# Miniprotein binders against q9h3h3, part 12

Target 1, 235 residues: q9h3h3
Amino acid sequence: EDGFTAEHLAAEAMAADMDPWLVFDARTTPATELDAWLAKYPPSQVTRYGDPGSPNSEPVGWIAVYGQGYSPNSGDVQGLQAAWEALQTSGRPITPGTLRQLAITHHVLSGKWLMHLAPGFKLDHAWAGIARAVVEGQLQVAKVSPRAKEGGRQVICVYTDDFTDRLGVLEADSAIRAAGIKCLLTYKPDVYTYLGIYRANRWHLCPTLYESRFQLGGSARGSRVLDRANNVELT

## First folded at step 3 (miniprotein)

Design E2b
Fold by OpenDDE base, second read of step 4:
Structure E2b (fold): chain B 235 residues (1-235), chain A 86 residues (1-86)
Amino acid sequence: as target 1 above (235 residues)
Amino acid sequence: STERLIKEVEMLVKWIRILVEEAIRLAKEGAPLELIERLIEWAEELLEMAEELAKEAGVPPEVIEKIRRLVEEALRRVREAIERAK
């Protein structure tokens, strides 16, 4: 892909982050209003650019739900970047452990469970379940991408405060499963995104730390969680 | 690498968004104006840094200008939220 295309795609992604969000904030809005809000803005019908006949007339970057305990503390990302640049310049080996240490040092510890779903009833139902779990305090914050013109898959992101807290990551998986979601989940720390670590990066780092697969009749959690870095099942 | 610089720009824009959202929240809650102004100033500093890195990465000027306009519009929404909370 031409460098120009990559730059344009990056710019459009940045623009989407800056476009208005449809937010239900449980800190300021009564929980009793959640059902009406979900009915008004089903993710499968909310369009990225506010297409005619959509619930939104204006562009929407994301649809989000904030829980009572939500705090947008992102840590020292500037310090993280400076340390990352210094590390690259040093020529020292870069490992998942190195990134974990950088993240801890700079308090950039947020991560997210990701699920990809086709537009439709299943997506809207999954989102409603997640939104309720957030408002009820089982989850802190979640967001879902609006519908694209091409009708591609939409992504739901469910955040945790600390990707190094295995128990917290597993508890979020359990809450997602309890909401009735059965699809594949992948967990990604935000630090990997901030440092530009994607699939097939030059350091051969995997940006996915955990994978959750639904299991019928299995453990109380209803899923198997794989630590991808160590290739070990945690459940 | 150009790819690295673009990713740094993306990260900075995400931070600006977080700051703007927090500023709007604080305005709605009746937080001290000085605190909200500090968040706005920080967002403006991050925007300047993002523009510099975007230029270094060879991002087209029209794209950089689009990012600036979106951030400025977001900051305008913060100012409007402050005025509504007075």
Scores: ipSAE 0.022, ipTM 0.372, lowest interface PAE 4.5, mean pLDDT 83
Fold by ESMFold2-Fast, scan of step 3:
Structure E2b (fold): chain B 235 residues (1-235), chain A 86 residues (1-86)
Amino acid sequence: as target 1 above (235 residues)
Amino acid sequence: STERLIKEVEMLVKWIRILVEEAIRLAKEGAPLELIERLIEWAEELLEMAEELAKEAGVPPEVIEKIRRLVEEALRRVREAIERAK
C-alpha cells in the first residue's frame, strides 16, 4: 500500500510525542523573546527528522507554546486505556456517550481545535498569530507539527482544558478567530487521540465534536460553530 | 498473579510483531528512515519490558531467550527490507 493507514498515522503520532519538542514557555521566558523564537523556528522550515540545512539538525516532534497560566493535566490515561480494552471485550455498545463517560471517569478531559495548512507563509503567519495569542493569555497552549513531507499539510493544535465545557471550547474558537484565522477548524477530544480513534474507525465514531467555519461578511472574530455530535448550531 | 503476567507478556509480544510488520511496510513505501528507526526502538523497549515481566512470572530462561531471538530475527528482516527498498 502506498498511502497512509490508521496504523501509520498512530505510529507517526506516537513518534512525534516521544521525540524532542521545541518549546516557548511563557511561564519562564519573557514575552519579548517570542518574535525572535518564531523567526528562528518557522514551522514550514523546521524538519521532522532534522536536516543540517534547516533550523534543526536533530528530530523535532512538535513546536509548542505554553501560556503563562498553563498547567498540564492529562488525567488517568493508563486507567482510560485499561477501561477501553475492557469495554471492547465486554460486548457493550461503543458510542460517543460511552467514550464521554470513560473520559469523565478517568479525568481525560482536554481537547483541541485543529487546523491543517500547507507549508509556507500562510502556515507560518497563522502559527505566529496563535503563538502570540497564547503568550498574551487569550489561549492556554498550542503546538504545530514540523515539516515531515514535501507538500504535505501541517497541523496546528490549540488546546482547551475540558471538552465537556462548551463555553470554554467556544471561547477558544473566538480567540483563534480574533488572531486572524479564517480556515476551517475542527475540535477533537484528546480521549479519541489517546485511544487511537481517527476519522476512519471500525465503530463509525466521528472524533470531531465541533466544526468552526469563518463567516463571510461578518466580524473578523465571527464564525459558525456546529455541534456535530448532536447536529446543533451553536452560533 | 502468574497468569496475568503471562498474558501481559503475550500482549507485548503481539505489539512487537505489529511494530515490526509496520516497519517493513513503511520501508517498502519509502517512509522516512527516522520513523522506521523509532518503531524499531519502540519494539526493543517492549522486548525489554516483556523479558522483565517473563522473569517475574517464572518463565524459564530458555523460553525468554527464544523470544529474544525471534525479535532479533524480525529486526534483521526490517533492515533487509530497508536495503531492498533502496
Scores: ipSAE 0.000, ipTM 0.161, lowest interface PAE 17.0, mean pLDDT 78

Design E2c
Fold by ESMFold2-Fast, scan of step 3:
Structure E2c (fold): chain B 235 residues (1-235), chain A 86 residues (1-86)
Amino acid sequence: as target 1 above (235 residues)
Amino acid sequence: STERLIKEVEMLVKWIRILVEEAIRLAKEGAPLERIEYLIELAERLLEFAELLAKEAGVPPEVIEKIRRLVEEALRRVREAIERAK
């Protein structure tokens, strides 16, 4: 994994937000069309900047699936960024609690479970499982990165409405596991992404709030969830 | 573990069938060749994944070869559908 840090991956993900997205929107498209759409746009073949022989001739930032009940709310990101700059110059301590308060004040509450997988059939299969869970209503929304020109792991992001709602975060973990996902999952609030807080940050903050590990025959949910901030197991 | 791997192989074989049937449908409708090729490429990669999981699960080589023949037979049907739609 030398050369691919959480910072590098997050920076690429943020840049992708400005490029066109390939979206299956279950609010306007019948669920019966999902399998054909997944076959047309497998993330292992969709290229970030367009490529001869790929499904896309133009750049694609993200491949996304919106659930039937999905209602987007990004909060006041501009106000959040302005307040963050003021906080950095104020001399006030920068802690997880301060960032949580900033996020609540500006209604930037969304967060996501992250999984990183190598390009290939395993990634495509995992994405198909997540996409079906979204369309069937077990998850609200998800996206996956296209294949980068340099290669490297791709990321699947599964969103929840409110990172302060522990039950909602755990419910999403259960749905991901029920979809057959067995890899390590980490949960990151979008506020950390918007403010550029990654693993090697100046403030020594943990970039993840929760971590989920698959356990064979262990948990009734198929996973063990750790609260990284308080170092408490939520099994 | 082994029981779950076998169920995953069964699911992958089912997905491969769906992809091949969709490729045949597109061929009959005269869809662009590039679209049909993507479905076939995906089906072939899923077959390779199914073979790897089947080997890990201890499935006999003869069963793995039967799965491979299923995809090869499906590819012949796609070719025939393309030729008939011309």
Scores: ipSAE 0.000, ipTM 0.120, lowest interface PAE 20.3, mean pLDDT 78

Design E2d
Fold by ESMFold2-Fast, scan of step 3:
Structure E2d (fold): chain B 235 residues (1-235), chain A 86 residues (1-86)
Amino acid sequence: as target 1 above (235 residues)
Amino acid sequence: STERLIKEVEMLVKWIRILVEEAIRLAKEGAPLEEIEKLIEIAEWLLEYAEELAKKAGVPPEVIEKIRRLVEEALRRVREAIERAK
């Protein structure tokens, strides 16, 4: 289900981005209000399209927390699109290095750690931990998907400013682990998302740049991080 | 030639989608209005270009109108997101 699945995922992502977001913005809201906000909007109960029995009667695309020092920077997405089209029509090889260079050239540098959890207490607890880390300044920004009517896992996205800054990506992993998160984490640069590159793509590229696994009683970091692109362990 | 033009239109529609998504994200994140408006203007320009290419490719007028309405609806939702953020 090549292409078709990618198109469906892209359409769903666009719809979510276009619908209203529930946002706790630490730049304008005191940190003392976070616990009440988290209790009001647990992601396992917030419905994607609204339901009188849920915390929301209207559609919600994302539930987000912005850190006090968060400053959005999407880069030159238009220039990235033009360069990607030119690369595709040129017939030149499309590799992870080529995508990395396009992203650097156009300053489309953001990326995110992803975790997928089933609706329930564990999801809500994980989101609360991440949200507190964002408000306390250990992370910059995070989002979690609302509950779909069809069921299925929900996703927590924890963003970093620059996917090429390996130390910054690893620092975010450490902060996520310090927040009590023990599940599998995968890191994806936003450039892959903007270019519509998902798991099943014609260039056989891995959109996951890093993978983090919790290691109980393990290394000094508390986790093992693998660089998927170069197949190198970083811990 | 017709197949090439249709692929070009599909690529332009994809570019418009990416710009609209970016505009919505920037609006929700409190970016300056001029930055958001610049992305909207580029998306509108690309839509006009896509419509011209679709006409050259022999795409039926009703299909071109449907594409225009879908993009206009997306831009309306961007403007609503901006208004709600105020």
Scores: ipSAE 0.000, ipTM 0.139, lowest interface PAE 19.2, mean pLDDT 78

Design E3
Fold by ESMFold2-Fast, scan of step 3:
Structure E3 (fold): chain B 235 residues (1-235), chain A 86 residues (1-86)
Amino acid sequence: as target 1 above (235 residues)
Amino acid sequence: STEELIKFVERLVKLIRELVEYAIRLAKEGAPLEEIEELIRRAEELLREAEELAKRAGVPPEVIEKIRRLVEEALRRVREAIERAK
């Protein structure tokens, strides 16, 4: 909405990615150390810029857990950029399908389930459940934002390696629900982030692909997943 | 567009961070130096790409210098972790 606010939010996001991260890396660290690490660094208490009274005295951009099989894969982001510029110049329609093909061609396939929670026990409990699922191999990678000075909501991001693999995206949702998470989840492919697809984008695209809502009383799946672009229930 | 270029730079910096943190973990665990050096080379490649894209996007020189300095500091941490693991 506000030009200055959007610019400042982009700068804050960049600063978080560049500042140090607190990482539990299951590729090199025994799973038995996870509970102690989670107790040491609860997200509701880890401060963005450091505080002598918090677990960290130095800035922390993100708190992350990497699974045993996690391998960072950037895809061809440079090729994606060139193709995106060509697409805009060509006059061809810019649709979810066109962006999907662009992402596939350039191997920019990762995406993430997002959940926003207020600082407190519920956030810390949700993060602990997600972290355990990552270390146990049910999820691949996750991160959570530290507490901002003003105390707004924090975000947990749970990544999948291929947003075009609908079954894999749904399996991640099931694993999140099995971890006890009951809040609203939305799924965003990283290609949308690279191309600047946000709430008020020029192409009027929905900024997320899927929405997951917990089913109280339970079904076999534990949630209802909606395709937001087509407004069609997948489960 | 300028907006797209800025977002590409932001995501490249994130990838550099992930590679550096992984390299530090591998160094602490005594992994082969060749594997760690490959991660360092990849991070340096992504840094060059990020700098060029940032220049095209009109990012101020002081911000580009901050990106370079943060990556160089991170690579120094990798070297320190290698030495400490010896």
Scores: ipSAE 0.000, ipTM 0.147, lowest interface PAE 17.4, mean pLDDT 78

Design E3a
Fold by ESMFold2-Fast, scan of step 3:
Structure E3a (fold): chain B 235 residues (1-235), chain A 86 residues (1-86)
Amino acid sequence: as target 1 above (235 residues)
Amino acid sequence: STEELIKFVERLVKLIRELVEYAIRLAKEGAPLEEIEELIELAEFLLELAERLAKRAGVPPEVIEKIRRLVEEALRRVREAIERAK
């Protein structure tokens, strides 16, 4: 039985958010410094809890790049949480549509494309491509997890400001592909993260809205995007 | 903020206590040792996390030591429950 998996994931996510971040902020730092910063902090070598033999001796929660025009808007997360508690006790059905309405009401609209890669050269190369796209203005903001002691895959998160804006979500996918990324991508709205909608959730909801697969016979910018809930191709 | 960190640490300590109680219940019901050991490992991980966050929030060392001792005592009770179930 894995009844405590969701609580563990939520606690670990909060700890990562609260631990120090390594940030390249293009709003205050010249783009010419990016390559040196990427060389200093490759995600395959940055350790989650610090190691004198790694680039960091102290814990790092996330490695992030902020675009020049980045303006964070998290919405009313506290109001969202309160409404969620009320919904759970009301007996009303909990569906993707209900969660979407809660998100809109409380202005919690951001979402992210996720890619999971093993520690190593391919991860570092993918992150460098994403970071350059952010600094050049094709993407708004991105972050990547540091390496856990036990190994396992690391995650790159590429954010969009409104998960209900299908065109904006698809434009981010195109920019990721243009950066040379060929792996599977999945899209998750932040409202699902705040409400603890992970893989084995109580309501049996699919934890992602979209899936993107590289178009093998096409250009580097091409991809096939599916609406996972309806199993319909969007591109 | 410091207050937010303290509240989060309090929530982690509560979760650790609930995990330990669940591990004791599983041991009494004769669940496989590997399942109980996974819960113990999770509780130990969360304790380390709680200690690190408490230090960042400026919680006095003596308070952190009290939290550690409470969790260690609870884990000792899990081990006793395993032995009694044999």
Scores: ipSAE 0.000, ipTM 0.251, lowest interface PAE 13.0, mean pLDDT 79

Design E3b
Fold by ESMFold2-Fast, scan of step 3:
Structure E3b (fold): chain B 235 residues (1-235), chain A 86 residues (1-86)
Amino acid sequence: as target 1 above (235 residues)
Amino acid sequence: STEELIKFVERLVKLIRELVEYAIRLAKEGAPLELIERLIEWAEELLEMAEELAKEAGVPPEVIEKIRRLVEEALRRVREAIERAK
């Protein structure tokens, strides 16, 4: 949110990651239980810090669904950070290509499609569709933010295991579209998050690697995907 | 000075988070307890350093306390994951 310092944003992001998550894990839970779980924990009603009128009395950082084949891999984040500091000191150009190479070298490959929606039926419906796609194996893992105390938009994150695998990124986009999602989607590799590359960064890098827009006609598929870093169309 | 301290604290908090996440993953995978314990100890040392520097930089006490509580909770989850893996 606007008005927060970088320190406050870092603390808030850390708090969300460290607070308890509500997880539907398809690796250990039958798919038949998903609909009841979604009805119990609609993201528009789950509160960030808990309250008597919500499904949760305790804080919730994220609401997540893990697919049957989900196998988390964070890579060598410490090595990535050290290499990043060395790169900055070296005077070499800081480009999407050099960040990509650092990520590959240190196996920090995960990334995510992001969509921002206001709390309400549309958010809950979109999340239900994404969750079903995860449980059915069309997506690997997803999470959605709980409702903030004051409100504001919530975010759905749909992860892919390798941002350099363009086909995998495009397949995830296709699955999101098949779930009925028509809003703008932006893709951010986790390496950008770990290195603190946000909007208005000092390197003037686009913080979004890919962008997906719903297209009714003309394309071979229902959406058009752009590689924002290289400014080239992928579909 | 203050700006440099804040940036350093942000780096330490980020590193602490990464160490805790790594320790949880290792615990769930049944890695050697000695390795996990060393990572926990390093995360605790870095947290202490981050708190001292954040206080020096003028970060509000409530924010520092929130960060400490969240790291302590995450470390408890690492220990629970170790017990569950047995």
Scores: ipSAE 0.000, ipTM 0.144, lowest interface PAE 15.0, mean pLDDT 77

Design E3c
Fold by OpenDDE base, second read of step 4:
Structure E3c (fold): chain B 235 residues (1-235), chain A 86 residues (1-86)
Amino acid sequence: as target 1 above (235 residues)
Amino acid sequence: STEELIKFVERLVKLIRELVEYAIRLAKEGAPLERIEYLIELAERLLEFAELLAKEAGVPPEVIEKIRRLVEEALRRVREAIERAK
């Protein structure tokens, strides 16, 4: 029963990724319309399946904001997957370094800061701050999950172009903090996602590369960023 | 693990969606047809791979078919956008 439920949940999650997105695209829509769009589609009220009384009548997979500089580039994901299969069959050791090299070779370099928030005013306020930062060009692209029926936490994802660019990852953290976000942030490369590497994987790889904690009196960044692979503070 | 495979498939589906959205955008911007066709082919290949992995993960056939249908419909929309841009 537990296996079937997990498969069903996974299938539903996959179907959700194919459902329509509510998108504000700053490349085609004037920035002056952002506030009206945020008011129309607050993430805490947008429902996954378009429940009666929600702002959306149809299912919504994600709510997203695209910045002026946003260019979707996923790299050679097919080549990455083929190389990953070959590596597994080779019996060679698989390390974070191996995955980094695979990502670089196939130009699959995107990553994201993740934050989990309960539905409500704090979530909507956090999202509004992030959306504004994207439209203003401080961030490139972000998305937030719609409200689930069970009222679970919603996730905001803020993307960076290159998880190997440490400065770019830290700059995005700073921009998120400048937007007023104080919660815990975790950074995950998309390559780990594309290769099916999750928590408790057989290779004991941690899919979270960085952790950011808010700090009131600290550095100009207002956060402490931990490199989890090396257990070293970067800030 | 089955859980790892499922999560991998979810990510592939996300990637396919991003490719399709990018292809639609390129079509609207008047990008070369060859580039848009390449993205469509890539999305189709990734779909085939996602279906294989989903099957290995024990995802129900009806769900796999639903995903296929949604992706194919999205690809159809890209092709229609190309035809309108000609």
Scores: ipSAE 0.016, ipTM 0.269, lowest interface PAE 7.3, mean pLDDT 83
Fold by ESMFold2-Fast, scan of step 3:
Structure E3c (fold): chain B 235 residues (1-235), chain A 86 residues (1-86)
Amino acid sequence: as target 1 above (235 residues)
Amino acid sequence: STEELIKFVERLVKLIRELVEYAIRLAKEGAPLERIEYLIELAERLLEFAELLAKEAGVPPEVIEKIRRLVEEALRRVREAIERAK
């Protein structure tokens, strides 16, 4: 992965966003149709670039479920990107606080809980649980990646409106656990994604703000949430 | 604005070239063909996107064609690296 940079990961995300999405939109579709839709498009079988043997013959970037109250607010992403370029050119320090301020200024506040699972029954089962929680109003919106060539694990993203709202982030974690999810979860603000800041980056920034681990007998929803920045347990 | 769009296209072209150089490195190191093909597919999709944005920004057709040729030549180098690694 020596030459694999944050820009390469940003390119992959852009390509997926540009391709068609398979969407169950609870704002216009009755909840009773969800089970049939999930059976038609299991993420372990939907291929990234289409395949005659898969549910899709055409490329699919993401498989998504929108809740009844979902109202997309991506903020001013163009202004964010322009400000980021100016910041890099200025020579000013690039820190978590600086990025947080850019995100707030440009209203790019959304973030997401991420879970990575291998293609198969466990992935499809986890996605079905998340999708039902979204349609039932316990979560706002979620998406899952299709199966890619040599791609290994697939990712489920569960979004929240505001990464600076700690209570809202924790409420989403509780809803994910209540849906039966037991795997490791990590939380990432979308501002890091839009700016191409990933695990290995030039500024040594950690894009993950929180980790959630399932533990039997732990809290009301069976999870422990760790604040990565302060190394303190929140629940 | 048109100037912001042109700057974005320039960044996409640079990214495409970097993806191609990475693919060439992987090919020389004997990485699985499937991984290299994935990077080539990404570069091709980004090229299509860059062409659409450049056209929207009013970039002259001859400049868009030049960008296409540069990327296609880079992809040819990747395929040659794969063949030589066999």
Scores: ipSAE 0.000, ipTM 0.258, lowest interface PAE 11.7, mean pLDDT 79

Design E3d
Fold by ESMFold2-Fast, scan of step 3:
Structure E3d (fold): chain B 235 residues (1-235), chain A 86 residues (1-86)
Amino acid sequence: as target 1 above (235 residues)
Amino acid sequence: STEELIKFVERLVKLIRELVEYAIRLAKEGAPLEEIEKLIEIAEWLLEYAEELAKKAGVPPEVIEKIRRLVEEALRRVREAIERAK
């Protein structure tokens, strides 16, 4: 994304994070209640700003499922932003390695596999699969965007706690595939989101670290994973 | 602007402290040496930058020197942690 589009996307993300979330928290809610919750709040029907005709009358920023072992840790985002300002002012090269170092320093380690799907049955089915994997302990946490008034694709985000842990990132991909997901997945560390690294950024960085494509037959994993930063195929 | 510079220097010093603590943790966990060395390099660069800004903000030389000494000693502890974990 170019300048204006990147700023608009960042503003939308901020607004969504600040608005109320619909959460199924497996740490405090019995797993047996998940199916009823999914039926009550299908993401294709939950509206971003509320509608008397939808499951929600009030704004919803995200629909999320927390696993039983989930422990939130967003790190020091304020410190990260201050360091980013210093780095930009310094004239030092902005590279994936430099951003990785800033993320490690400020403990902003979480990242996410992203999938974009059109509103409808396939989105709701994919979300249900991901939600069950989270509640069953195969994934830690996930969220899905509500339906925008203008339509457009919705996004499912499946988080891992440490983007520098390649094995953990690959295990999350495997769990997503095991849940029946066949669409393209891309992996983005949260540090890139906080620093505004999107498509067509000024520093010419690839906005995602990994890409996963469904592969029929042969592989037990069910996908091919590419390391975008190093241009190396991992599976 | 002077107050803004001092505030920024304070944030850089905090960042350096966090970086050092994380580097020590990684060393104890047996992380690759190259990864830890890159964190040390960033910390050293941030220290130089913080000193330049502190001078512009009018921070007394003795205070700047004390900060440098503290950071250098912390970085020495990182290197000692690396040696201990071998």
Scores: ipSAE 0.000, ipTM 0.078, lowest interface PAE 21.4, mean pLDDT 77

Design F1
Fold by ESMFold2-Fast, scan of step 3:
Structure F1 (fold): chain B 235 residues (1-235), chain A 86 residues (1-86)
Amino acid sequence: as target 1 above (235 residues)
Amino acid sequence: STEELIKRVEELVKEIRELVEEAIRLAKEGAPLEEILELIWRALELLREAIELAKRAGVPPEVIEKIRRLVEEALRRVREAIERAK
């Protein structure tokens, strides 16, 4: 059942990327308009396929906020795919290190912190905090899923431009924590998504590079971050 | 040139269709999730490139919308193939 459900969720994610996005773009929109935009489009109320009773009558794939300095770079995904096929044929070991080098060679470096929250006030409050951090320049870009008809958990994705830049990944975590977020965070590099590395992959790779847990008191950082690939505590 | 951009968009749309058709074939054959998702993500990346190039070439919004609907329908077929495979 697990694999079949994951395939269905992946197909839904593809459809979401293709449907229209509700975007607050700080590169073209004054920061003073953010609070009104957040009030108009709370993610717990925005429906995936539209509803006359919701803020949207048309489908919405994602709700996103772009920072003032945001400049997207996906790298050479096609070159990455070709090199991945060659690597599998070569008989060389497939490890986190070899995937890291493959990603660097093809400049497929972006990744994201993920948090999953139930629809409601806590989700909307978390998203508002993240959105403000993006507009204020502490984060580069973020998106949140709209509400599914069945009412399952929604996901907030906070992107960084280079998953190999440990300090940048940790700075993003700090900014998320400073925004008041206390739930579990997991970090996934986009290279793993492009290469189809999920929970039950044949190479037994952990699909999560970093994990962040909130600490109640005692830490100046506010969180404990684990490097899952190397099994090393970073904070 | 505009003609070169349009030709590149046509090449990308053809490659997108081939990747989606392969993903449907793999889903019907009960192939591993990793293989199916790999093809889908590659198709999506090419679609993003195709739409950006089409905009730069001055392709009308109606034509871009037709390309989007073709991919939407292809993804619906992938979802149906996955549902029916088990």
Scores: ipSAE 0.000, ipTM 0.197, lowest interface PAE 12.8, mean pLDDT 78

